# Designs tried in a protein design chat: VHH binders against DNA primase DnaG (dnaG). Part 47

Target 1, 371 residues: DNA primase DnaG (dnaG), of Nanoarchaeum equitans (q74mb1)
Amino acid sequence: MAKFAPVQYKYIIKAEFEIDGIVDREDIIGAIFGQTEGLLGMELDLRELQKQGKLGRIEVEYKRVGNKTIGTITIPTSLKAVETSLIAAAIETVDRVGPAKARFRVKEIVDVRSSKREYIRNRAKELFVQLLSKTAPDIEELRRELEEAYYSKQLIEYGEEKLPAGPLVEKSDEIILVEGRADVVNLVKHGILNVLGMNGINIPKSVVELSKRKKVTLFIDGDRGGELVLRNLLAAGADIDYVAVAPPGREVEELTNKEILKALKSKIPLEQYIKNLRISINNDENKEKYKELLSKVFDTKKAIVFDEQFNIIDEKPLEEIDKLPSAYGIAIDKILDNETYAKIKGKYQLILALDSNVNAQERVITLKDIQ
Below, E stands for the ipSAE of ESMFold2; O stands for the ipSAE of OpenDDE; V2 stands for 0.75 times the mean of E and O plus 0.25 times the DockQ between their complexes.

## First folded at step 22 (VHH; framework vhh_8fcz_2)

Design aa3 (from z3 with A61V; at its last look DockQ between E and O 0.49; V2 from the best seeds 0.00; counts 0 for: pae E 3.2 > 2)
Fold by OpenDDE, look of step 22:
Structure aa3 (fold): chain B 371 residues (1-371), chain A 121 residues (1-121)
Amino acid sequence: as target 1 above (371 residues)
Amino acid sequence: QVQLVESGGGLVQPGGSLRLSCAASGFTFSSYYMNWVRQPPGKGLEWVSDIDRSGGDTTYVDSVEGRFTIIRDNDKKMVYLQMTSLKTEDTAVYYCAKDRWQYGTFYWDHEGQGTQVTVSS
């Protein structure tokens, strides 16, 4: 309650201005008082209102840009909304400052009590939900609805990285992890409030830390891009418990409420998802191409790089693997280890290897995967 | 006290059909989505189907889509699962579950012992 200290003023008028000349603060303030005088009657005269303590100090911030003066004014008032609005409107009628032409525009009238009202509203909802839980424990659905109404469907920033998230990401024992902000927006819009979005290719530290404390459902698009996301997360040390997948060819950001719910209900354990991925690789239309490329490197102690059509671009001994150019993929006659991976990291989307001891971010296909 | 009692399971050959029933009591039945979930041998609980409060909207896991049909009778407080074209992978203990939503996560409140469905040649 301490955060809601009594405020003297009820509203703050915020306006911006542009003046076709170089003027000072006093000129600006003088123009405001002078040109509004008598417009609204004596009862709404700005000077009189200041004397009465109903109008606060007019704060002016400005900068000179070429031959112009641009800035903002802030005027606190303890007047009623209507009176404040009238004063704001009057300010917009100021059309000169000294000899210079001027334009004033009210950006907004801020209700300084709005935050308090919002708090009261939300707290009331919370208390109501609590009351229902005590008096009617069998109305879980209604409780849910009220809870959703209580929490704003606005995104919050989570962690030091300021990740997009739903408001319940910290409160929930389980969270939904999605790839990006757009996904978060869509899920929050549909009432999924325990969602966290990742930004960029790098897995944020906060995500990894959170994954250690909470059960995590990774919600990915209905394409093969999800595999890469998962690999990145695992490589970063994140604990993923479940995987939910959007319908084939669909993005999480575009799903309907029904689709979202179905996908989440249909979530599968991570282990099962990985197993399914392996099966998918075995049934991949490019399986023979993978085999062919691996066969070419097998027992050669070489690495081969290839394009998206699986045409060989270059080849080098494994000792010179770092000299190979970036390409779609690489096939290596080696078990992928940390040392080798360090040399090729970020250069390829697909890595074909005999086996892998590395949690790579790239798609890795091994001999075991294509048997 | 919430009670859910499943029945109708049994042994059936692949391609066969079964109809499961669930009798619900101890809560306002018509206020909740109802679900069927199943636990295959050696696996965790998986969602199969749900039905909205009125019975007008149903959803199915992809693997059973077109084969299973969920229906409810709010007057009798019953939920049914008609299973057709059964496959060996449908073998599981089937549970009726009341939908519970908490902080964006689904939970399955099932109190019953479930009913065993075995699909085998």
Scores: ipSAE 0.621, ipTM 0.880, lowest interface PAE 0.9, mean pLDDT 87
Fold by ESMFold2, look of step 22:
Structure aa3 (fold): chain B 371 residues (1-371), chain A 121 residues (1-121)
Amino acid sequence: as target 1 above (371 residues)
Amino acid sequence: QVQLVESGGGLVQPGGSLRLSCAASGFTFSSYYMNWVRQPPGKGLEWVSDIDRSGGDTTYVDSVEGRFTIIRDNDKKMVYLQMTSLKTEDTAVYYCAKDRWQYGTFYWDHEGQGTQVTVSS
């Protein structure tokens, strides 16, 4: 910070105006000087203050809208706060510009030194963190503690969709993508600051855009069936690099710090995760029976139930699905949704469906899983 | 300059035991979590275990929990992996890794040449 002379500006008066007519800059400035003349006495006369260098150049920005002139003025002053406030109030008394009626209202009075100091403080902190990140690796945990002290653990909003995110999602080369706000809150609470949440099953544009320029780890619940979320992300064109999975029976939003770190350290490349899913389905010795049963119900609007030997026990229209007996499994000619699942929950060990948008407690196999 | 030197690998039969060592230098060893990471033949790296700064809190990938024990000696700047009940799927090059910080979280990365563990009849 430079040492200030008495004529350096301390405050900036910002005022808005609306004028019922078409006027020029000089008309506006003239009205301000003319209509405040003598109002505050000679020692606070605006012409005299400007002559003395205590009032800066009046800057005017305006536009013409129909038969009106609207805009803003900016007046730097080296006066003290009380005197600056009096001048601001005097400007609000200006009620004409030339022949036109005018209204002036002071929007704010800005303290110039506080604004510069705040910028310097914020920028210095950011540069300091950047400098430390370029030093030897033996300061990595110190860097984390400095970033935690500098960055709020409060969530930010990211993108046009206002997605919940940690404060470092833009600065990091890698991001952690989670399903919802509660997951983001838990990760940020535990110091994981490069996290981005999604809302619902529609993949936000901001997620797809970010995934194309950053490395992405998708962090999913242990038993929620993250295959649907992953499938939707890939269909939207998102570039997913890794998958991390919460422990069985656990949700990301409830994990401890140790569980979060273990899951993230154990992340699997996307290709390997997909291969593991395919191997699980392809190695099932009953895969061809699943295909046969799904083919039999396809486009029939029916459901069939079958025993452990895959013999059909009963068959009914989908409307009567709740009337089917309990059995080893059921195949249905529709997408498994919450309404349908509520009618069959607990009656079967295996559900074959065209697709699924529910996280069922039973094993669910879809056409996509066996195609 | 950070240096991590792994040793103690070898050929063992299934069910056997082996102790890996990692000598660390060039950084404030006691201030960091340490990790073991492995690369099975034809596959990518997989994380095996970590240990906190004091050595009191350890974490393992599920496939080795109960069979492997990570230990550190801050005075000697050493990390060890005591491996027991070895299986053929434990065959890999094993690396020691310091936690790596990237904006927002800690990760790991390896620096050494690793040490080969081969489990075969």
Scores: ipSAE 0.350, ipTM 0.800, lowest interface PAE 3.2, mean pLDDT 82
ESMFold2 (binder alone), look of step 22: mean pLDDT 82; pTM 0.841

Design aa4 (from z3 with D52S A61V Y107K; at its last look DockQ between E and O 0.03; V2 from the best seeds 0.00; counts 0 for: pae E 8.8 > 2, placed apart)
Fold by ESMFold2, look of step 22:
Structure aa4 (fold): chain B 371 residues (1-371), chain A 121 residues (1-121)
Amino acid sequence: as target 1 above (371 residues)
Amino acid sequence: QVQLVESGGGLVQPGGSLRLSCAASGFTFSSYYMNWVRQPPGKGLEWVSDISRSGGDTTYVDSVEGRFTIIRDNDKKMVYLQMTSLKTEDTAVYYCAKDRWQYGTFKWDHEGQGTQVTVSS
């Protein structure tokens, strides 16, 4: 039943069938639902999709030729291209109708707005066959693989560095800058076509040059890695106008459409973002605890590991720092340098040190910072 | 590599004025907040003022508010400190410093020899 925003079909699956027997419409429809039941998981179950209005009425046209039933089926969906392709692949696995052997073949997937054929059907079928041969199929992983394959074909290469980009990056006056290829794919999937990715830590020259002639919004993960990217961009001289941040603990590559749009709508000028960081540091409720931990390690030649409640878990001489367990944080009686950081990178979320010569991905608080 | 060259200091009477200059090189000047810090005789460094990358935001320590003005010129890679109504307690070596942004904190980098300001009657 139609609501305030009625469902509009986006794709039509057209398939042919040949059945070695005389069957009727209800037998054919029943086989489609029955043999795909449980195969696509609950979210893509055909009965549930039809109940939700996301899968239209399955229309069947057939005729009897000798002892065979031959015909076509038409299935409208309001799902996206990848999900539609998965359903099409599942329909091709139907191999019987009642007692009769059957063969189903998807002829085309038509975009109802433009009548274009969906070209990833063959890839979906290949991956789905692989899924059926596994003991513990992971439909979500299959979906991710199909999304990568589909949306990667829509990307262009930008600059000498062959950076991943959406097709509108050159024509747009505004650019959304993201860390890597997976982020670009996710944004393009959700209709953001003026997006440009980078090659990790090293800032491409093409990015710096582009930033000086276009308005740039940097869209970063909600963790420490996102701040590292921003620091490197600023050091390279890139002209960043705005910052958009994924929700805390979330990565841009994993965001839903709603999360992407909300983050981009909530973008703030770069200067305000940096000001907010400065204020947040000065208002840290745990400042006295950092000071206490640093004072405990000061002039001891030791490192101390602590939990989220700032209870000491373990301590060892600096010579044995690599033997300390992973934890919430570590305090060291040393200037954080590249040698020391290499031994503790990724083991902690917070590093307390006397000083730092390292652009660490983790939060670093030094003795001079907290006085 | 990073170089900060301070100049413009001197001997002045209380109530006088001076304009300090800092020439910067060896880093992307427009990407960093710039600071003035000072070291009074026999004391440690104390922060005086900072200025945002565009020059649109300035902040001062309470004791110099309304008397000192920090200015930057990104095209010339220069920072200035315009000092008026000078007091004897303003006597110090003045240093120019760039911000160093690390995750979760800011600190200053200075490496110039500074410029001496002496306020005496």
Scores: ipSAE 0.012, ipTM 0.546, lowest interface PAE 8.8, mean pLDDT 82
Fold by OpenDDE, look of step 22:
Structure aa4 (fold): chain B 371 residues (1-371), chain A 121 residues (1-121)
Amino acid sequence: as target 1 above (371 residues)
Amino acid sequence: QVQLVESGGGLVQPGGSLRLSCAASGFTFSSYYMNWVRQPPGKGLEWVSDISRSGGDTTYVDSVEGRFTIIRDNDKKMVYLQMTSLKTEDTAVYYCAKDRWQYGTFKWDHEGQGTQVTVSS
């Protein structure tokens, strides 16, 4: 239960200022009181409001930058929204502090009660869904619709890594794991609220831990990138149960509601997906390109790197393989071993080799695979 | 009590056709998307097709797209799956299922016994 502290003030005015001179706190405060006096009438006089306890202490933070004073002011109020807004606006009319020209700008008016209201709103939604489940157990579809409608479509931060996630990521027994924040945004937008996004290339510890206690559907793009993500997850020790795949050439972040639902309904067990991947290598339309690249390195004791269009970017002797730049792929005239893999790890999405003795995170295609 | 009774399965040769039927009772039929799911031998349950409440929108798994057609009759509380150009990989027990949605996840609790479809030469 979220403990809410008693709120003495309703609003907080936050403003920034720049003063063309060196001034102190008292000068700033004095200017605010002095220049706002009488502007809004006696009822909204700042000094009077402070005496009445309707205006709190004006907090001033400032720093000196050259010959200027820059900072912020914070003013708590127990006034109504309209009155607070008027006070805020009045502060912006302050144009001098002592002899120096000044500029004040209100950054925001914070509603101190907003967090409480948000809590109430969310809790009410939750209670409503629970109530519906009890009173109308036969209306599962309606429940779903209402759930989607009432739950906030706002992303939350999950774990120590502050990963982007849907609000139901902890509540759900099953989660959808996606590659990035953009994917999360899109899925949440379309009512998928049990989603978790990864940040970057490294698999977060929180993802691995979560995967041990929940069923996980990995939702990947309809391209080769998804395969790498899966490999990385598995290598990190994550438990993946299902894989959903976007339509060919499509990114999860771009999918429509219908596409998302279809993809999720069409999810397949991890084992089946892996099997399919193996088969796909044999039927890969780029098989001839792979052969060509391997043929170029064959018996040369060299490595070549290439882009997504399979254009060669650079080449080096195998002894200098670590000097090759990152690229889409690399072809090596060697059986891939742990030592070689360690040198090229993370640099390439595709590794073409004569053979492989390594359980690589990157996709490895060998001569045996394409013959 | 939710009841779903599937029928229409059988043995057919590759390239053949079957029409499956599902009789639904015990819930507000028109309020739910209806689905066909199947369980191939030795495999888990997989989604095949769904149809919207009104029947105006249908979706299919890619492997059956263009070959299968799902239709519904809300007055009769019936769902049908017309299967054409059947393949050996279509061999499975077929179930009719209503959507079970839980926090962003579709689940399939088939209540019926299913109907066996076997495609073999």
Scores: ipSAE 0.667, ipTM 0.895, lowest interface PAE 0.8, mean pLDDT 86
ESMFold2 (binder alone), look of step 22: mean pLDDT 82; pTM 0.841

Design aa5 (from z3 with A61V Y107K H110Y; at its last look DockQ between E and O 0.41; V2 from the best seeds 0.00; counts 0 for: pae E 8.3 > 2)
Fold by ESMFold2, look of step 22:
Structure aa5 (fold): chain B 371 residues (1-371), chain A 121 residues (1-121)
Amino acid sequence: as target 1 above (371 residues)
Amino acid sequence: QVQLVESGGGLVQPGGSLRLSCAASGFTFSSYYMNWVRQPPGKGLEWVSDIDRSGGDTTYVDSVEGRFTIIRDNDKKMVYLQMTSLKTEDTAVYYCAKDRWQYGTFKWDYEGQGTQVTVSS
């Protein structure tokens, strides 16, 4: 649809043309003015009417197809219907543009008031569909952001470490202990108000002390990160009574109400959870590979590093353990102690050792674990 | 006063089926989630399943999912547990329980004697 201008035109003449040649916009406009000159008398001369503001700017839209030029013209007019019709008919008499033969046919004469109403209606429909589409996704995102901010406001600070907590953590005989602030927010959002978070990898002193006074359920992620949290808590002397676990691969901070309640209702005593971890190692499909690697390193005073296919990459005496490359795993012929762990920390995902007196962040499998 | 009366237990062989029933009284039954919990020999209570107020959403502990079905009838104030493909580890006293929410902690109200389910070759 043509643009609406501030000048009040009544009609728009739309004509199609086909020209047997390559011409430019000015050639087309010039032919329209030139070949209609004098046809309708002085009062309806197109050039004169344009000077008087009774014809608008002639708009031309064209393409070149082969050796032809085809397109449309649009002529706004403030003339009455009869005069507009005469102008349209005169345009159809144009039979040349420059040296090329031409044919013009008036497609329609559009009443601007009627066309404007239809344009408004169609555009309103288009905007309405866009509003529904864009608003629905944006509203849901905004709702989630406002919801998070709202429930974050309900948190309190607990202890000298200013730990994130739900409002009922001090009043309840039982607490639910989670890894971080996002977990606390999610549980409070779902009505669990006796929740306490820990910030970062170090176990806060306030958490350890609280665990000795209250019944504690540790609610952990369904991956190995959650198991590390438990190990660190136990090493710090926390008194954990139960463990609740998010579904595999899920984090506590992302759980739905149903998943939270199911996990909490299915909590198990700490001792049973630890037993389950041991049974899981025995069902590991790679158990025999762990045994083989430990057997290869046993009583050799060496360490070996291996890839994810359990192929040995490098081997060195224990004295040179710091010179081994990073890899998927390492097997060592000794008890994993603090000195040794300091030399290999962060270089491997899996550590095979004779025994361990270190709570390593990586997975450690010992001879005791694979018996 | 809240009363929950369980029935329908018995002796069954592995792979068998049982249907437990629970008659509820003394509270507005349709306002509460209902649960089945069980106590295996020598162990504490274990949650088995719950059902929301309308009966549209059900949840199960992983070990029974696909084998047990919890159903409620709000007009009769009844909760049922349809058990199929029973295993020896399902042996327990089964209790019907009403949710109790206090200080952000989930608890159950159970007042019945329970009903014994024994799965044995």
Scores: ipSAE 0.013, ipTM 0.604, lowest interface PAE 8.3, mean pLDDT 81
Fold by OpenDDE, look of step 22:
Structure aa5 (fold): chain B 371 residues (1-371), chain A 121 residues (1-121)
Amino acid sequence: as target 1 above (371 residues)
Amino acid sequence: QVQLVESGGGLVQPGGSLRLSCAASGFTFSSYYMNWVRQPPGKGLEWVSDIDRSGGDTTYVDSVEGRFTIIRDNDKKMVYLQMTSLKTEDTAVYYCAKDRWQYGTFKWDYEGQGTQVTVSS
């Protein structure tokens, strides 16, 4: 009961207006009362309703733009929906404010109790599911179906960053982490309700914190982009337990229910995924190109930058690595350390190094990886 | 009490075949998806295959696709896994498992001791 203060009014009429003249608040309010008088009968007279406390104060916000007055009106009511709607419609018939032509348009009628009703609905669903679990233990599948049916398939905002998430992201002991909002939308649509999406390249603090409390399955696209996401997460200090991967060439946002379930059932431990990635590098068609580039820098104390076709663009001594331009990749005759990484961070997608002591966001391939 | 009793495991050569069986009791069998899961030596539990309530829809992990076939008999409360073209990497203890769903989390309940499958030359 503490969450919802008693509301005096049931509805709020929100309207916008444009007036072809310079007018003041009193003019606007006067026009509303004057032009609606008698239109709906005495029972729905605005002045009378205000006297009765059924209509609240008309709030007017406006600005002057050139020779026009533009703004909004807000009218709270304790009337029934039908009566409120009639009043709203009547307001739209106001066509003059003083000597000036006016246009009023109702944007919406807000039910102030809607949030409370929504809360009640959701809470009732939760309680029902809990009750069902207690009274009928042999109905796990049914419980799942009910969860899917009763929990809102609407995305919620999670954390200070307002990340897109499923409604059970906090309730669940395990969560599914995905790259973006579209993925969340798709998963929620298919009944995966413990999902959290990341926005952008930066790993949100809330994700890192949540990963410390919950078992996390990272669900990534069936492309090489997933590796970068994983690296970013790990670099940010997130705890990832499992990795699920969409079918090759498929995006999580496009998957069918069956594909989603299969992918999640087929999740693998993070360690295993990393091992697989290493194997993938060894079998990479570009392995020889990596070797070639590393061989060119080996024992030279230089860095070489190259394009997507692995053509060398520029080279500099390691001491001048910060002077190299951005490119697809860089090969360095050094173990990648924090100092070096700080100089090249964000400039390259691929880093070839002798070894790495850095948890880089970029794809890092070392000599060990290409043996 | 949920009971799942696996059988049919054994030692086979690569390329061989085995048929695993699972007898289920203690729950409404036809109300649940059934699964086979396996635990390779030194590794964690991994999902192998599932079958829907009616037996009309099946799904397999990629590594066994085309080689394994899951079937169920709701009247007998049995689940089977026909394994063909077995590989050394298929060596594991195999368990029959019932789906469990909790707040969006997919889990498997298995109560049996499993059945050992060893593929070796």
Scores: ipSAE 0.752, ipTM 0.927, lowest interface PAE 0.7, mean pLDDT 87
ESMFold2 (binder alone), look of step 22: mean pLDDT 82; pTM 0.845

